VHH binders against q9y6x5. Designs and how they scored, part 74

Target 1, 379 residues: q9y6x5
Amino acid sequence: LPPKLLLVSFDGFRADYLKNYEFPHLQNFIKEGVLVEHVKNVFITKTFPNHYSIVTGLYEESHGIVANSMYDAVTKKHFSDSNDKDPFWWNEAVPIWVTNQLQENRSSAAAMWPGTDVPIHDTISSYFMNYNSSVSFEERLNNITMWLNNSNPPVTFATLYWEEPDASGHKYGPEDKENMSRVLKKIDDLIGDLVQRLKMLGLWENLNVIITSDHGMTQCSQDRLINLDSCIDHSYYTLIDLSPVAAILPKINRTEVYNKLKNCSPHMNVYLKEDIPNRFYYQHNDRIQPIILVADEGWTIVLNESSQKLGDHGYDNSLPSMHPFLAAHGPAFHKGYKHSTINIVDIYPMMCHILGLKPHPNNGTFGHTKCLLVDQWCI

## First folded at step 3 (VHH)

Design j11 (framework vhh_8dlx_2)
Fold by OpenDDE, second read of step 4:
Structure j11 (fold): chain B 379 residues (1-379), chain A 120 residues (1-120)
Amino acid sequence: as target 1 above (379 residues)
Amino acid sequence: EVQLVESGGGVVQPGRSLRLSCAASGFTFSSYGMHWVRQAPGKGLEWIGNINHGGSTFYNPSLKSLVTISRDDSTNTLYLQMNSLRAEDTAIYYCARDYWGEARTLFDYWGKGTLVTVSS
């Protein structure tokens, strides 16, 4: 039987939650599998970009999903979380579920993972759910496990997405121990449900399962706001994306816009596109706007309005608060092994290896995950 | 206090057009994207579309040909133009303020809604 892999994402699960809260079910999962304590995600540290990086192994400039909100100046098209269905945005890369389906006697399934309800390279997941935040985890889990168990051709790759603890992190802030404890308890219970369901169906011993996230969460405050209206008139630019990394499309001379913004706040770095730091790998794409603003950790870029968010993400990907974790279990993985850190783009070549797929060119390094795998040498 | 008040609903015959309004107050309207959603009897919420603070519009593909969203920042008003109304368009229509979120569209404030009934 071909190897099977289930990729699960709990949005906004900051890595150090594992140290600060109790996760009985997740810890049992880890005990019988592997843990990567910190995953360095891609810049910007947002949901759509990082989820696509996981399944492509590419930096954002390469796979073309460079933000949750995008604008293409040539076609005049817009991308947003409410308008993400145009293949135009996704076709600059080939996600793993498409690669998987191009193989004989294989199919893919998806429960609301970004991009899975869009035909990419004229291929859509054989089984998928249209995104609906109102659909319970149970229903998503039931569909995924049904497809994993009963499909022909067999589902060999599946994705499962859940919106927490991200939404709650935004609402309460990651430092709210009382509320976040409650939220994270629920997440752990969902993991318990996942494991139980897999055991009940006889999938647990043969299915590889990865539980990860796209980014962390940092504490925000009303005392840490950067108001752009104080620096530049809104008529001089179009805002494509706002905080904590603003994408600016000038309506006047770019240099003039830049000069008005460059000293707007000591807690914000302003970059012309060509001056974006190389370490971000966030330059070589036409979808990146001429000017970007990057707020310091915990600072929020606003217009002439206060932000109600107590937590946010999207900041510098070197910040620990932005980092998620990765746990995995199954025949491909060791038991009881912990690893310090990998890059989020490293997940793709690992998954390809597990599934026996030839990876597309990518930015991941397979060597970074070899110690997690039973069939590899670990130095 | 943030307030959103929908108006313009009522009973209309199939094939007719209707324009809904949403009056916003208590915040800088021009700084926020706005959404229209609806809920038909016995059904869940359905996203209709949105307009961002820059005036760009996005629509549910199933409704795109039938709806137009616009805004007037000078009057803090959001509009939903609906054409060629059908019985299945019967619903409570809500305007909602965009919550600058990630992953998926979030709303932080809602109006009380306005009922649109399409019947012959």
Scores: ipSAE 0.037, ipTM 0.410, lowest interface PAE 4.1, mean pLDDT 93
Fold by ESMFold2-Fast, scan of step 3:
Parts: C-alpha cells; structure tokens; sequence
Structure j11 (fold): chain B 379 residues (1-379), chain A 120 residues (1-120)
C-alpha cells in the first residue's frame, strides 16, 4: 500500500529532440501526465555526476562524483574506470535508495543506475544488476517489474538506466538527422514497451513513473580542436580528465602552469580552482583539481591527435544543448500539464515527497516542482 | 589519424584457443585504456572487457572464464587470448579505444574487426 516510484533514465536525451522528432509513445505518456521541457543539470554535464545529482539533490562539489574520471588529493586515490566499485567515491552523499531502505524498512530495485551496484554507507540496493552494457532493455525491464511485484519488504523505489541515445549521439553527432531519427524511434518504441508491460502486470494505474535524462549532446567537429600539447609540455602536469573539461594537477608551481595555459586558445577558459565561476557550484571538493580548463560548446581538447569526435557533452550547464527533459505519469502527478524548467537537483526532494521520505539536506527546492503534483497547490 | 587494425581471426575448432591482436597508431597508445567487443551474426554488440593504461583488466562476467586481455605499449599492440572456444563465440571481434572521461559509452574509436568462426 505504500506509494511506488520507477525512475527511468535514457542517457544523453537532449531536450530539443522532443521538438525535432516524433515520439508517439512518449506523447501518449505525457498526455495523461506531466512534461518539464528543460531540466537544468549540474556542472560538469557528465553521466555519473548528473545521475548522482538526480538521486541526492546535491551539486557535484557536495556529493563528490565531480567527473567520470577523478583524483582525490587527500587520499591520492584515482577513479579512472566506471567498473571500479570502491565505495569511497560515493560516500559523500546518501542516495534516495539508501534513504528508502533505512528510513521506512522498504526495498529498492535497480537496473544499472550509476551507483546502485556499490555499497554506500554500508547499504546496497536490495535488488540490483551489476553493470553490463550487453543486457537488453527488455531484460532490465523484466527484472524491475518482477521485483516491483514479488518483494518483501515491498520495492517502493526502482531505477532503470539505458545507454541510448548517448552512445549514438557521440558516434554520429546530434545533427545527423538520419541516424538520430532511427535511434530516437527505437527509444520511443522502448517507452511503448515499458508502458505496455506495466499495464499488463496491473502496475500502471498505481505506479509513479518518471522518465528523464542526465544531459544533452552537442555537435563536435575536426575543425574545432584544442591541442593541449601546443600549450604546455606533459612534464609540467598530470592530466586527470581531458575533454571538454580538463582537470590539471600541476607537477611544478601552479601559477607557472596557469600562465602557460591561460591564453593558449580563444575557445577554452582556464580557471584556478578558486576562480571557477560561482554559478557552476564546482569548487568546494578535494576531487576538483587546482586548474580546470573548460572548452567552448562544440570544441574538443586533444593531445596532439586528429580527433573525429562527432558529439559530446560536459560543457557549461547554462547551454540548452546540455539540458535533458523530465516526463512523469502516475497518481502523484497532474494530467496534461506542461512546465518550462526545473533544476536537476529539484528531482530528489520531489521524489522524497512522493515516497513519504524525509530528504537529507540538499540543493533542490521543492517549490519548483509543486505544480507537477496533485497534492500541492500551484499559484 | 587514429587507426586500430585487428588481426588473427579465422576458422577454429571447438575447444581450441585463439589469440587476436590489435595494432594501434595515430595516438599515444600508452595513455589510453583499450577494449575488446564482439558482434555475433544478427546480434547486437557485446562488450568482452578492457585494460586500462596501467594494465588493470575488467571483464564481462559472462565471458571472464574464457578470455584474457593484455597490452604491449612498446609495440602499440592490444591482445585478446580466448580459450575453450564454442560455436556461440563465432563473431566479428573489434578493438576499441577507451572514451576518456566518458562513462557508459565505452569507446570513441574502433577497428573494422576480424572474423572468428568456430566450427567443426
């Protein structure tokens, strides 16, 4: 009898894809639910950081997953592979599945959402799948729906992650209409399969479902490269992350490294850690390196090579190309309501409200999502 | 220009072993992680495993018992050792470069592949 929520992510689903392509299944979902047209994600606009922000309601500097490749200056640990399951990286925050299991004695289920196969504060999702890109959407959906119906204590929070359209966005670039049309049609078909499965199992009318994403995608080109080797020799620094946000750990005086970089390219901003713009909320964490390079939209930082990268993300979070959307359906949500924008950190306190959980301190504002919910007044 | 060239494929009997090679050029090979992936006829792409720039390996759990990945940075070469080959291992095998700083999209460049056919 407790409320239930399924959180679904399609990695790299740029918000304006909804206006440029047809999504009959997603449109049917939205027609009796809600749509947030733009979700302003956190900086940097990368997969692990934003997926963790969705489930914690925190900026990256606060939850500690500051990039997909990280170095911690205090412990001297490296996070350079997404298969590394060291809880150290995830322990600076409490994700919603941990709160769900500890506050209410309820179960959580996960099909490959980042962090769900890692014990965080000695708590792992009650049911989970180890990450494996070869596992089909159908198999992930089968496991999630089985766990939603056949668990004790009951599964009240479930997550489902899918790698597309991010993989194809990188490979083809978001402006490849022919290839992106095929990929996005397949995603819409998967949404149709999801709704059909939930209806057939008697879950649809009583389950809250959120469909969202972590970031968008922008077009890159071989004509828009920044060769870092033309700026500075490798002997002066250790490179922690490359593109489009380079994380620089100096081996010599920080000011000397900064001076070699600061005027190297008109298409790259160079920041000392303390000078990183406040609007990024990307400064107060030991995993943020002493110098950060931020490439302009569509520019790729390279190490003396001819890159053919056609799509990328990680850029400034004010860019509309970096924004995902959010669609939701279920007993907690209004029907046929469209909302312009929310912050990605606002999703967490909204989900806590739906599940009846007390949120941990977070950067989200519940007021921003009130208009989506039937038990709240939108004035 | 980044290039990855696979070799060592062919017809092999069930139960035997085979080693594939990947020759890399056009980038600093020692700075990048490398992956092996395969595609069986009429099927999707299946990730086999990777080796990071430091030599640490991670494998698809369903394939871990039959494969070993290694690298030789002095010759810019990646290897896939396969043991106890089965008919279902018939596939085109691809070498791929790790997508540095990207999660879940595993690679940014790959070769044209080498065909392995396991038949009696």
Amino acid sequence: as target 1 above (379 residues)
Amino acid sequence: EVQLVESGGGVVQPGRSLRLSCAASGFTFSSYGMHWVRQAPGKGLEWIGNINHGGSTFYNPSLKSLVTISRDDSTNTLYLQMNSLRAEDTAIYYCARDYWGEARTLFDYWGKGTLVTVSS
Scores: ipSAE 0.468, ipTM 0.717, lowest interface PAE 1.7, mean pLDDT 92

Design j12 (framework vhh_8dlx_2)
Fold by ESMFold2-Fast, scan of step 3:
Structure j12 (fold): chain B 379 residues (1-379), chain A 120 residues (1-120)
Amino acid sequence: as target 1 above (379 residues)
Amino acid sequence: EVQLVESGGGVVQPGRSLRLSCAASGFTFSSYGMHWVRQAPGKGLEWIGNINHGGSTFYNPSLKSLVTISRDDSTNTLYLQMNSLRAEDTAIYYCARDYWGETRTLFDYWGKGTLVTVSS
């Protein structure tokens, strides 16, 4: 029987939550599996970019989902909504479910992972749910487990996405222990439900399960605002993305726009595209605008208004607050092994190895994940 | 001060149509996507649909044949047209502003809501 993998994402699950809250169900999962304490994600540390990096193994400049709000200078198209089904935005890379369907006589299944309800290179996930935030975790789980047990050709790669704790992280901020403890306990209970369902259906012992996230969360405040309108008039530029990374398309001379912005706030770095730090791997794509502004951790860029966000992400990917974790269980993984850090782009070649797929060229390093796997030599 | 003010709710007979409005102020309306969401008595929030800053509309598949969302950027107004109303459409209807650069956490500001009651 071919190996099977279920990839689960809890959006915005900061790695440090594991140290500050109790997760009895997740701890039971880890006890008989593996834990990577920190996953260094890609810049910018946003939902769509990082979810696509997980399944392609590519930096954002390479896979083309460079933000949650984008403008393509060549085609003049705008991307600003998660229900936009235009394949144009996703076609610069080949995600693992497409590879799974094209290289092998196998099916993929998806419960709302970003991109799975879009045909990419003329291939859509064999089974999928159109994105709808109103659909419960239980309904998503019921569909995924049904497809894992009752498909021909067999479903060998399945994904499941859940919006929490990101939504509550934005609303309450990660430092609100009372509200965050309630939210995180509910997530742990959902993990318990997931494991119990897989055991009841006879899937648990033969299924590889990865639980991860796309980014973390940091505390914001009304005391940490950068008013962009105090720096520059709207007539000089078109705003493509705002906070905490602003994407600026100049309507006048680029140098004049840069000069108006460069000394506006001590809590924001202003870069011409060619001066964006190489360590971000955020330069070589037409969807990256001529000027980007990067706010310091916890600072929010606004347009002459207050912000209701008490938590946010999108900041520098070297910040531990932006990092998620990865936990995994199944026949491919060691039991009781703890690993410190991997890069988020390393997940893709590891998943390809587990599934027996030839990975497309990618930015991940298989060697970084070898110690997690039972069939690999680790010193 | 960001404000969203819904209007146009009331009591309507089954099978009739109703148009709701949302007046926006305190921000650059044309730069933001806008959403309609409803909550029926004793039930959770149900997303109806949205319109992005470019005018493209996206709908809850279960509702798309029954509703139309539009906007007028010159008057900072969002609209929801509802057709063939049923008792199950009885709910408080909210307009909400999109999170700038967020895709799955959909709203940062909400109106106070307008009540629609469908009764015979």
Scores: ipSAE 0.371, ipTM 0.707, lowest interface PAE 3.7, mean pLDDT 91

Design j13 (framework vhh_8dlx_2)
Fold by OpenDDE, second read of step 4:
Structure j13 (fold): chain B 379 residues (1-379), chain A 120 residues (1-120)
Amino acid sequence: as target 1 above (379 residues)
Amino acid sequence: EVQLVESGGGVVQPGRSLRLSCAASGFTFSSYGMHWVRQAPGKGLEWIGNINHGGSTFYNPSLKSLVTISRDDSTNTLYLQMNSLRAEDTAIYYCARDYWGEVYTLFDYWGKGTLVTVSS
């Protein structure tokens, strides 16, 4: 039988939550598998870009999902969570579920993972759920496990997405121990449900399961706001994305817009597109706007309005607060092994290896995950 | 300035239908998804549904059979059609703009709401 892999994402699960809160179910999962304590995600540290990086192994400039909100000046198209189903945005890369499904005697399944309800390269997951935040984790889990167990051709790759603890992180801030304890307890219980369901169906010993996240969360405050309206008139530019990385489309001369913004705040870096730091790998795509603003950690870019968020993400991907974790269990993985760090793009070649797929060209390094795998040498 | 103004609320008898409107201004309405939410007395906020930029709709499963969301981009108006109203549908109904840049159903701007009272 071909190997099977379930990829699970809990959105916005900051890596150090594992150190600061109790996760009995997740810890049991880790005890019987592997843990990567810190995963360096891609810039910008947002949901759509990072989830697509996980399944493509590409930096954002390469796979073309460069933000949760995008604008293409040529076609005049917009991308957002409410407008994400045009293949135009996704077709600059090939996600792993498409690669998997194009193999003989294999199919893919997806529950709410970004991009899985879109025909990419004229291929859509054999089994998928249209994104709906109102659908319970239980229902998503039931569908995924049903497909993993009863499909023909067999589902060999599946994705499962859940919106917490991201939503709560935004609402309460990651430093709210009381509320976040409650939220994270629920997450751990969901992991318990997942494990129990897999055991009940006889999948636990043979299914490879990866539990990860796309980004962390940093504490925000009303005292740390950057108001763009104090620096530049709104008529001079179009805002494509706002905080903490603003994408600016000038309506007047770019240099003039830049000059008005460059000294707007000591807590914000302003970059012309060509001057974006190389380490971000966030330059070589037409969907990146001519000017980007990058707020310092914990600072929020606003217009002439107040922010209601107590937590946010999207900041510099070198910040620990932006980093998620990765845990895994199954026949492909060691038991009781902990690893310090990997890059989020490294997950793709690892998954391809597990599934026996030839990876598309990618930015990941398979060598970074060899120590996690039982069939590889750990150097 | 972003403004959302709900209208169409009032007192209605059980079993009747009601259509709510939300007038949007101060932003490019056609570029945003829109949501309806409600708050019953003494209860928390309940998500009703949304309509995305492309016109696709998503509903709370508990309310799907009773509600229809639509939009008219030419008039910057969002609609909520409610059928077979019940006492438990009594609430303040809000329209909200989809938060730009998020993947899950969050919103950044709200109207002031319109009260719907279902009573015999």
Scores: ipSAE 0.010, ipTM 0.320, lowest interface PAE 9.8, mean pLDDT 92
Fold by ESMFold2-Fast, scan of step 3:
Structure j13 (fold): chain B 379 residues (1-379), chain A 120 residues (1-120)
Amino acid sequence: as target 1 above (379 residues)
Amino acid sequence: EVQLVESGGGVVQPGRSLRLSCAASGFTFSSYGMHWVRQAPGKGLEWIGNINHGGSTFYNPSLKSLVTISRDDSTNTLYLQMNSLRAEDTAIYYCARDYWGEVYTLFDYWGKGTLVTVSS
């Protein structure tokens, strides 16, 4: 029997939510499985970059999805919409579903995970749903469980993506306990539905399930705005990405643009591409723009207007507010084990081990996750 | 103050064409992607399509052959051209501003909508 793995992401699920809210279904999942309290994600702490890092084990500069909005200086292509299906953007890495299909001639299934509706190196997930944010969690769950139970060759790797609590985190902010409590309770109920569905279909005892997220969320305010229009005129640059990491493509001399920006606000750092801190691993890719602006936690970069965002992410990956968690259950995992921290790039080699796949070269370290696994020696 | 104002709705006969407009103010229009969304009576929101700040358009595959989205950055105006209208196109049509940097269909500002009624 080949091992099976379902990878589930709840977008924007900040690790500290586990301490501040009640999750009876998630707590039952963790009690019989493992919990990693903090996952240190990659910079920038955005959805597409971190979701692709989970399934490739690579930093953004290496896998090429460097932001949710991108410009490639070599090919002059723009990526600024989630419905763009051009494989060009995703072809700098090999995600785990491609490896799963090619190494063992197994099937993969996907319910909306970023990149799964795009042919990557001429390989698309065996079963997939075209991305559509209007499709319910229940429809995604129904499809994924049917594919797990009724496919030939068998589905051994499956992914499931959900946009909450990120959408509500942006709208209300993570400090709005009343609204976030309601949203997080609904997510916990969805986790309960997931577990119940797997049990009813006879999948629960033999399926490895990972529940994780791509990033956290921090509180923003209309009192913490950086007006980019007060720094520099729009005629001097093309804006590739705005907030909290602005990607600036100069239309004039780069040094002149840099000089206009460098002293504009005490609440953002301005970097020439070659001066971006090494610890970010965010430098060696043509899609990283010549000038990058990084706002301080909770500050929003705007274009001469107020911001409706009460929560945001994309900030420095050393910030605990940007960290998600990882919980897992199944035959590969210990029961009742808690681990403090792993890097998000460590998830990929762990998943390859569980599935019996040879990982592509990656930035993860298998040793960081070995203590979660029953077939590994942990010292 | 960010404002989006839709116009051009009304009663039209099946098979005819209609162009909707959305007048934007209070922000740098040329720096934002813009969306059209509709809601038919008793149904949920249906995304029609968008145009990014670079002018590239992306459409709901079910509607691609029936609609065209365009923008005029000099007048801060977004357009939706609809052809071969059917009774099922009866809906309130909203323009919405893209939520910068988010990958799913999320909007930070909406207009109040304009009603299109296809007779019969």
Scores: ipSAE 0.479, ipTM 0.774, lowest interface PAE 2.8, mean pLDDT 92

Design j14 (framework vhh_8dlx_2)
Fold by OpenDDE, second read of step 4:
Structure j14 (fold): chain B 379 residues (1-379), chain A 120 residues (1-120)
Amino acid sequence: as target 1 above (379 residues)
Amino acid sequence: EVQLVESGGGVVQPGRSLRLSCAASGFTFSSYGMHWVRQAPGKGLEWIGNINHGGSTFYNPSLKSLVTISRDDSTNTLYLQMNSLRAEDTAIYYCARDYWGESRTYFDYWGKGTLVTVSS
């Protein structure tokens, strides 16, 4: 039988939650598998970009999903969480489920993973759930496991997405111990349900399972706001994305807009597109706007409106607060092994290896994950 | 009121062709993408393919050679042409509307489905 892989994402699960809270089910999962303590995600540290990086192995400038909100000046198209199904946005890369499904006698399944309900390169997941936040984890899990168990051609790659603890992180802030404890306990219980379901179906020993996340969460405050209206008139630019990385489309001379913004706040870096730091790998795409604003950790860019978010993400991807974790279990993985760090783009070549797929050109390094795999040498 | 009504299903012998229709009403049909989905007995939902508002089609690779999706905006009708039918194609076939909501994109309306039984 071909190898099978289930990729699970709990949105906004900051890596250090594992150190600060109890996760009996997840810890048991880790004990029988592997853990990467920190995963360095891609800049910007947002949901759509990072989830697509996981499944493509590409930086955002390469796969073309450069934010949760995008604008293409040529076509005048907009991308958002409510408008994400145009293949135009996704077709700059080939996600792993497409690669998998194009193989003979293989199919892919998806439960609300970003991009999985979109035909990409004329291919969509054979089995998928349209995104609906109201659908329970149980229902998503039931569908995924049913497809893994009963599909023809067999489902060999599946994705499962859940919105927590991101939503709660935004609402309560990651430093709210009381509320976040409750939220994270629920997450652990869901992991327990997942494991139990797999065991009940006889999938546990043969299915490779990766549990990861796209980003962390940092504490925000009403005392740490950057008001753009104090620096520049709104008529001089179009805001494509706001915080903590604002994408600015000037309506007047770019230099004038830049000059008005460059000293707006000591807690915000302003970059012309060509001056964006190389380490971000966030320059070589037309969908990146002429000017970007990057707020410091914990600072929020606002207009003449107050932010109600107590937590946010999207900041510099070198910040530990932005980093998720990765845990994995299955025949491809060691048992009881812990690794310090990998890059999020490294997940793609690893998954391709597990599934026996030829990877598309990507930015990942397979060598970074060799120690996790039983069939590889670890130095 | 938005309505989707599938038709054309029935019992058909293996190797035969069948054309399903989905009649749409209650909305501007030409502005929406449409999908075909099926559910075999005891199995989950399987995506067959879709046609966007511009007429571009996308197919499940496992079924691409056997199916063709088309639309007639003048009659508000979606079509699924199936060729060389097999027993495994036995399923309830649904049409669904692709909708861009304010907060998310999803299938907001489904037909009641039409049963296709492929049997000797």
Scores: ipSAE 0.023, ipTM 0.267, lowest interface PAE 6.5, mean pLDDT 92
Fold by ESMFold2-Fast, scan of step 3:
Structure j14 (fold): chain B 379 residues (1-379), chain A 120 residues (1-120)
Amino acid sequence: as target 1 above (379 residues)
Amino acid sequence: EVQLVESGGGVVQPGRSLRLSCAASGFTFSSYGMHWVRQAPGKGLEWIGNINHGGSTFYNPSLKSLVTISRDDSTNTLYLQMNSLRAEDTAIYYCARDYWGESRTYFDYWGKGTLVTVSS
């Protein structure tokens, strides 16, 4: 019967957490599976952009989810909330669950992965949960496993999203070892629950499971603030996104706005859209604003106020603190293999290979993930 | 100094309606999305819904027919209208400020809450 894959994301799971804390359940998972120690995510290192890159294999400029808060200058539409259901924002790419449903007449199931509660190219996940942060991990897991076991056509691709450790990372900061230890132990226990549930339901032996994340987390401080109001008056621009990447839409001449912002802080880089570094792959989309501000790691851009946030992400994707990991187990994967690094866009073509799907054109390189797979030569 | 102050709570009979207010100060209210969250006695936080800075509203699916969220940017006030109140709606109600697209994971400021008790 067709191969099956469950893709699990723990939001904001910094790769270095694996070396600094004990994860007995995750280590048992890895012992009989594979571990990629660092996944180089896409810029900007935010939740919505990176979750969509995982399932499309595309850079943000190509898939169109360029931030968690966006403005499209051509249509004058605003995306400013994780519950926005307008397909317009998601239609610049084809995510794997759509491909899965259309190529082989298979079903997909989703517990709150970004985009799965939106019809994309007139196709919504066969089974899904509307986003609601109040729904427990247990309820999400119960629905996913029910759908994996009781669907026709069969669910061959399933996703499960959980908000931690990102929520606690923001609240406490990644350097708060006491609070982060407690949060990460709970996540490890949830991984144990996941494995136990799959075993009890007879799913474990034939299911491929990927556990990954969208980004890491870095420590912020009240001592590392950039007050945007000290740089430029609000009357000169419309603010589309704030921190740590500010998206500026000028109300006056772009060069005049740029000159007021340039050199305002030694801890912030100011880019005209065409000057954004090529290595970011963050330039060729109408939703990328004419001026982008990029704060240095650990610095927060504010509007004449303090910040309560002790951890953040969105920073330069070359920073190890922004990197998640990837662990996987199942019939497609080697046992006990460790790999140093892949790009987050490489996950999509790997998943397409596992599911027997023809990938849409993408920015990933299948060769980067070959050593993880039993049916491939590692050279 | 950022402040969020909830008001309008109290004791209400089952089946009645109640409107809560959240007065915001110390920041540009119109630039931020705002959320309502509640906590029933001995239970965890339950997200009710939010309104973005453009006025679009999003609700907890289990509550969508029972609540309406609105804002008045001229008075820096957020509202929660609740209809057909049940004993299960007894909770402390909090307003919270959205941190620029982190609405899944993080709110940077919270009010101290207002208690709603639904009983006969």
Scores: ipSAE 0.613, ipTM 0.830, lowest interface PAE 2.2, mean pLDDT 92

